VH-VL binders against c7peq0. Designs and how they scored, part 16

Target 1, 252 residues: c7peq0
Amino acid sequence: MHNKIYNSFIDRKAKGIKSFAVLIDPDKVNPADIADLAAKCTAAKVDYIFLGGSLVITNHLDECVQQFKTLCDIPVVLFPGSPSQVSRYADALLYLSVISGRNPELLIGQHVLSAPAVKKSGLEVISTGYVLIDGGAPTTVSYISNTTPIPSDKDDIAMCTAMAGEMLGMKVVFMDAGSGARKPITESMISRVASQVSAPIIVGGGIRDAEKAYLNCKAGADIIVVGNAIEKETSLIKEMADAVHAAAPVLK

## First folded at step 17 (VH-VL)

Design b23
Fold by ESMFold2, fold request of step 19:
Structure b23 (fold): chain C 252 residues (1-252), chain A 120 residues (1-120), chain B 107 residues (1-107)
Amino acid sequence: as target 1 above (252 residues)
Amino acid sequence: QMQLVQSGAEVKKPGASVKLSCKASGYTFTDYYMHWVRQAPGQRLEWMGRIQPYSGDTYYNEKFKSRVTITVDKSASTAYMELSSLRSEDTAVYYCARGVEWSGAYFDYWGQGTLVTVSS
Amino acid sequence: NFMLTQPPSVSVSPGKTARITCGGNNIGDKHVHWYQQRPGQAPVLVMYYDSKRPSGIPERFSGSNSGNTATLTISGVEAGDEADYYCQVWDVSSGHVFGTGTKVTVL
């Protein structure tokens, strides 16, 4: 009951069942298209809807959450650009600490300011170690937030960062190349991190096709999140969901 | 002026190995997947595997996984495919084919092909 | 073991429309790519993600994909369109899979 969304991450990981999340940016999505998106996600058996973006210029978050909650039964998980961007109607909040960087405001500073409002919201709060990986181009997060991502070929640095985050109490590791990334996170890096942490691993950024989604799962990702590719082509929802779900062990 | 130039025709005996090359020019070699696809005489195309040249990450068709190795030399912008334990049914034209930038979903440019003949 | 089946041949008169089908179980849930191969030549991409044309491919090439059938359509067929055509998808069981091929003959 308590921690329902986090427990679903843990339970599915324990069973070897991979999860697919669709990331929707409230500032980019056309409100008229949300009904179609919800229907496509339901038909494809998408496991989570992640709502958020790193830069929220027009705040439609609360409206977007309410529309999805009305239109489908898929859990809505907030992926906010700052810890204070919440909606009480969501099912959970990824409370992100940018552990890949050395910016104290992204590590804990913004959280000190937002924590009272987050607690009053009544949301399930999921402690998330957020690991930014270089995606081959500046991202909104790296530019606006003055943080440097981990180089894409430094597997040991990513691994040690995730290990330290888990040891310090992070419940989830989120490896992200960033929205609009040119290149996705390598399977080698995912495998290196997965070999050393027990926490659920979310992987996103630059994933453009079902093959990559599947191979990321095979390398050890537990939850695949895709945003930009689906914004461009919503027919990818079904194919990517099928690929992620096919990575699960056969039940007996 | 994009080019994929493959090595010349090969004649091999059963049980031998062959290593084919594919030299790329006119684009950033490490940003594109490189695939190997073969075509036996009069038959359909058959995907063998691919490599991401930046990371070295490989993905093989299960049919060939025990016999095929795909590698790159980044400094030479060259991909290689080695097929071991050759059989007469491995007689085919072997193509290298480039994926799209950071996506291997489809093949937007192909080399000229290399004929490999396996006979005793 | 994902299977893509195409008719072995399609005959079409110049100026008319050729329709090349690619059958697969629930292929409409996948994205289909199409290649043209002239005799003695390497394949050339002519359609990707069901219905998108690469640069340099004429507007008379179009594509669709739903249910169990994807279709490449060539309107205003010219003699130069005479070739073998292959569909391709990705599937977890086999990786990248090509169809059986269709010989388009312009008579």
Scores: ipSAE 0.874, ipTM 0.943, lowest interface PAE 0.7, mean pLDDT 91
Fold by OpenDDE, fold request of step 19:
Structure b23 (fold): chain C 252 residues (1-252), chain A 120 residues (1-120), chain B 107 residues (1-107)
Amino acid sequence: as target 1 above (252 residues)
Amino acid sequence: QMQLVQSGAEVKKPGASVKLSCKASGYTFTDYYMHWVRQAPGQRLEWMGRIQPYSGDTYYNEKFKSRVTITVDKSASTAYMELSSLRSEDTAVYYCARGVEWSGAYFDYWGQGTLVTVSS
Amino acid sequence: NFMLTQPPSVSVSPGKTARITCGGNNIGDKHVHWYQQRPGQAPVLVMYYDSKRPSGIPERFSGSNSGNTATLTISGVEAGDEADYYCQVWDVSSGHVFGTGTKVTVL
């Protein structure tokens, strides 16, 4: 039970099953819309609900988590932008270290501060190497932390970064172009990383259509995360989910 | 202002190869997929493949995958499509089309088309 | 091997409404785009994401998509609307797929 979510990542990856995650910002989502969203996610067989934002504006995290947990059976995974974004009601927490940057606070400093609360929460904690890729637009994380993302055309840097994260014991690699990304991560970069990393690879940022979601999976992504596109058009959930679920890994 | 200008008509023998060009202008070339779509006389449009000019990532229709190669010259804002082992049934008008990913993958700008005639 | 089926032709009188259907298995779970192609010309996008109009396309063009059928509706048909119309989707099995095309004739 302690590693239920992580084990699901590993098991699905081992079977070549690709997963689709819907990213919800608890500060942006209208509580009145959550029921409909949960229903659509359920109908589309969404594999995970990722909850999180770069900024904590309001204390709606617990309420949002509880609402989703009440309305559907989809695992809720916290994708926090800050140590304060923890809810004991979630199924797991991606404990993110921004390994693409060189900010000690994002590498370990914030983790030290959040560790007692995280431990107290009893949540499953999934050590995650967060690899920020240039998405053509500044991210909140990049701006606030003054962290430079990996250039979108530097596949080798992304690869080496992910490799290092894995060798340091991080259980999951999260490649992210960031919220509101203009440029999604290239398939070539995903393939390059996937060729050297055995850990589950989560890919997010700037994914707008089923083709891209599908091809990212084919390139080596294990979990596709979509937020902004779905926020604007919830009708994309089914199409993207279907595409991801139809995908099998093929390294280029 | 956005424009796709394709190379001129081609006449080829069966078994030969043809390489068509599509020069883009009026927008950031690397930010949009470039698709190739053909249309045989009196037939429907048929998607052949696409390239992401920035990364060079390609995605092909399986029907053409063994014979088609799509490339770009970023410095010239030009996409190319090479089709090998030409057959008579490859006679068609070939279009390049700019792809839009936002709100679904569709084609918002098209070239004028290039007629390729394959005959013995 | 996803297929889109359109009626071969639709005839309509000026000022009346033309409806062009595009059939596909669970096409309502996909986003459909539409193109207009006049004789000897390249296709022109006239509808995207089921019901969204590109800039320059008049409001008399509308689209819908549900179940197994997408529909392009042209109200107040004009002579200039005479063209071939193609629906298009993306599918994992074949990539981008176009419909069989519908010739709209303005009587």
Scores: ipSAE 0.908, ipTM 0.955, lowest interface PAE 0.5, mean pLDDT 94

## First folded at step 18 (VH-VL)

Design c25
Fold by ESMFold2, look of step 18:
Structure c25 (fold): chain C 252 residues (1-252), chain A 120 residues (1-120), chain B 107 residues (1-107)
Amino acid sequence: as target 1 above (252 residues)
Amino acid sequence: QMQLVQSGAEVKKPGASVKLSCKASGYTFTEYYMHWVRQAPGQRLEWMGRIQPYSGDTYYNEKFKSRVTITVDKSASTAYMELSSLRSEDTAVYYCARGVEWSGAYFDYWGQGTLVTVSS
Amino acid sequence: NFMLTQPPSVSVSPGKTARITCGGNNIGDKHVHWYQQRPGQAPVLVMYYDSKRPSGIPERFSGSNSGNTATLTISGVEAGDEADYYCQVWDVSSGHVFGTGTKVTVL
């Protein structure tokens, strides 16, 4: 159905319910491990599977999407390295504009070229303002995007960037320290952005433990995305999901 | 090498406050969480709270939240813990303990401890 | 509040195996860390993320965590292993929580 995934972002935010997304890179995941990952995500009640990353080199995307779709009921959301990296088998596409950068190709140029094919794919398309935050070291996304990340201590720049994106029509804000980030986004920056933006806020990059995932939610993130830490240790899926879900209020 | 050096022992009256220091050296102070953990004589360890020195982001145990303040001086690579409205039950050894790089999940290095005695 | 319960003491002969348990509701869904504290000294990390050994900790230290129980196992116990041992987790209700502590005595 149309807008099913975006409406879930909005409905959960309206209820104060926080969401946990597991990011899986089709180029890095071992196909033999997908069944175990799907089972762990299902058992932990993971809310979304994000497939993609800064660089997707292989053509295994369709196969990976279809494996997850057959192995679990968790929505599969594409997180592409470019707007043309599309699988019609997914549930939705984060149509990312790198609004933190000044590269016109990543702001709108690639989208102009890909839009007819994206429309024909039948995917739910979610307009997403992508805000790259300095993660303490060069990352694949900072190199590939040829963009200067927002400095990690410039909360007002991140806030104004997200605010402008929302005013220009972005439905979702994605604050990301990037694949391979050493440091996560600060709670103070998340709080600053959340105070001025009503769109759902996705936060990812450098999150290594359940405490940080929980505190990011308390700071105002709506959706927590974890990739690298889970690639190293899949037992974190359950603990992080529990922590994110515990940030929702319990009705007395 | 790496060191966490805490301030000296203190004796306080009930109702007073105490501010302890923890000077770090031998590593990049701002990249590691700093926790404060106390231990009353013969009792278990008790986590009080922590700070991320780069951002100043704090997270406190609810038991102490109304009385504890954790701060840092980044230029001095020093963390501080202030505990107010002292009671006799606050008599304990207070430790600073370092997290790991950009994670506060566990504490991989501990200071020598500071004894605080609250006379009744 | 989340609670971690340990036996108050474990006695073990030199060369034998000490098993120190840490009980908590669904602790197997968490990651458990372990600290050794010798008398009058600060704690030292001896195990993290259930079963990972920090640099400098002998291979005879191992750990496991499932269900409601985490276990620190010290094989080939030596006199220098005599200490108090604490488990620790993070929990949303209380933050970082330490166990009640176990005194290991080497007889």
Scores: ipSAE 0.865, ipTM 0.937, lowest interface PAE 0.7, mean pLDDT 91
Fold by OpenDDE, look of step 18:
Structure c25 (fold): chain C 252 residues (1-252), chain A 120 residues (1-120), chain B 107 residues (1-107)
Amino acid sequence: as target 1 above (252 residues)
Amino acid sequence: QMQLVQSGAEVKKPGASVKLSCKASGYTFTEYYMHWVRQAPGQRLEWMGRIQPYSGDTYYNEKFKSRVTITVDKSASTAYMELSSLRSEDTAVYYCARGVEWSGAYFDYWGQGTLVTVSS
Amino acid sequence: NFMLTQPPSVSVSPGKTARITCGGNNIGDKHVHWYQQRPGQAPVLVMYYDSKRPSGIPERFSGSNSGNTATLTISGVEAGDEADYYCQVWDVSSGHVFGTGTKVTVL
């Protein structure tokens, strides 16, 4: 397996470069709109396309991946709701363990079941500690996973969770308020986590404007993920991407 | 009905500090950013900074960052703005303004404003 | 620092259309919001995200944004529309930035 995508995370982080990822749900996106979306992402210099949803109901994943791969040169990273949501056509897979919860199935159970298929896919696999933060309302992730998110005001719990994930060998920490989150993750929490974690930090959920995206980067996020906001308003892609890319590099 | 009610007019000398208050009502105080914007006589609006009341996260205009402190009292649904080292140029009407829900993109409700006069 | 430039004044007759411009480098890549301020009053949001109207704002108000110029258009101008109008954006270098303001006078 190759580590091209992970290496890009590490290299960019080392340089203090912040990255912007557009999250697309294959089951929600209209195939007719993908060309336009790909064009907008390219124009905005989006760094990654994250494909995934909490529920993949249809077999549209492969088609969606292939369509984006054809229409643009942006790396496509699978961000699955379950380890079974795999496409060999993608550039990488975030192999998520929900370390904020105590559901053994989401920690390792589903991974055991999906491991042969994931291995067979030939995908770059990036072990990811998924840290679910309370977004102010039940999200699909919380409901499906039957896990209790970390309270939004418990910075230390988030920090310790991320630290544990890193020490267990997880290569990336993904802090997520969840799809449809009302409350985005606080800058204080991001800062607290970033102060103790060397792994790339991905932050998503409830980010609605360029200011929040920018400040999350300043707080310590390496990659900003936005889905719902751009689904409603695609014109936000450029503004948010510019904000993220303008975040001052901090050399470590 | 949503409203922001600000404290009364202030008269200060150069070098002094002023602390203004903005009491919010009619909505969930912690779910909306609170901004402070000032306007000198005959001048344009000038953004000073904002606070997210839930987390306490602040974001300041660099121009004022060294002199401005924005805080909240959640129990009182009140935001505060303290400006130190006052100058004559700080004479202005100061507004608190609510941001949109969990976003700082724009300001949908404004206080009535507080006149601060700085004079020797 | 990011700057927004507006014409100092716009004069319009009742029933006619007023156009208030807001200039900024690549402002079309940003979302512009607009505020109305009547004499002695606090600002009021009249347009957000370039072309969206808040509740209570008449359909006479519309907005556009492209290239280096955003425009607030007031059709069928009424006496009550006489006010100062400010555009506003967010910029990484400056935070929230307001335009220089335009005084609309109804003749």
Scores: ipSAE 0.911, ipTM 0.956, lowest interface PAE 0.5, mean pLDDT 94
Fold by OpenDDE, fold request of step 19:
Structure c25 (fold): chain C 252 residues (1-252), chain A 120 residues (1-120), chain B 107 residues (1-107)
Amino acid sequence: as target 1 above (252 residues)
Amino acid sequence: QMQLVQSGAEVKKPGASVKLSCKASGYTFTEYYMHWVRQAPGQRLEWMGRIQPYSGDTYYNEKFKSRVTITVDKSASTAYMELSSLRSEDTAVYYCARGVEWSGAYFDYWGQGTLVTVSS
Amino acid sequence: NFMLTQPPSVSVSPGKTARITCGGNNIGDKHVHWYQQRPGQAPVLVMYYDSKRPSGIPERFSGSNSGNTATLTISGVEAGDEADYYCQVWDVSSGHVFGTGTKVTVL
């Protein structure tokens, strides 16, 4: 499975295919609901299950990963908020460097600590430039690390940040407004970033309906990540997935 | 109490433009989409477009994209819709409507409507 | 373009049940919202996300959505329920789309 998930990212992007990822927090999801959720994701042709949270309260990560892997064939990609959020049972790990901030721990410090475990896990590791955008609410990451997100109206900063990440060899750019985002990442910002970055662009945070998901794709997002909205209303999975899958990027 | 108050009725000639206003109150203006929907006499509701007041991002019905401009004045919590190159078929009641949250898929509050009459 | 089709009219006696249908291709995969519009008034949201009632809407209003048809059901119809009803969805091809509207007449 070496680079299988990453290759899927770049392949789909190259083809203009947009992808929908459902974000699941292992600490929030009820194990009893996973079967139904997996079924809905499968029916909606969800492309990826992103598994992770900002905080790991309980050690349910492995169990959660295993359940999804058993119940569906959707790739499970770890979206860890900390080095402890690693499971060898997943298909890949987004290895996140918070490049929007200037916290050395989030840039490289935590990576150094997690590196042995990650290496031992045998997981596909996808170097990811994590770009935190102000979503109108403090994120767990922002709060814990005291990292200031990029202001929502600073498209150029986001662009330059993403560019730098890519030029440093990060394979994926993840723009995130955060799980509790009250403000979305603007289409203008996504477009600005997409205009200068060739790497797959993942966009998450505050996406609450199909329109927003669709427009983010049109703006240049390659993968749309939705968590909270789906947690509240699982029936959104199909509608959002369909919207994303129907989307095409804006011609440059 | 959430309220949308629209500007008064307009009478225009073909080829002219009209700019309607919708003043919002009772909620955080920038956190919700503002949509414009029109209804010709005896016809169905027709969505024209929307704006995210905070960012200014707009999304238009393709049918109106070339003639409609939606803007906001955040300081006044007011949304505007300008329709140019007016035609007789543009005669309708025009509504502003709040989209639920900043990415709402439905309209939970509506203005009282503004009648625009286009006639020679 | 995505289209929503509603019956032009539904007549119902007081106390009886009115059912208003909204047809669309695979509409069951979308969230359907419903609006009530009385003569000379602005539309009012009466149902969202297929079956959720906004505050102030009585329980006698219910909604369902599956396959190619969404339905707004009004039980115990009252004179005040006489209005036009519109279904609405979002579609990638058209944006927000409203149904053709159904005139509910209380006999």
Scores: ipSAE 0.777, ipTM 0.897, lowest interface PAE 0.7, mean pLDDT 93

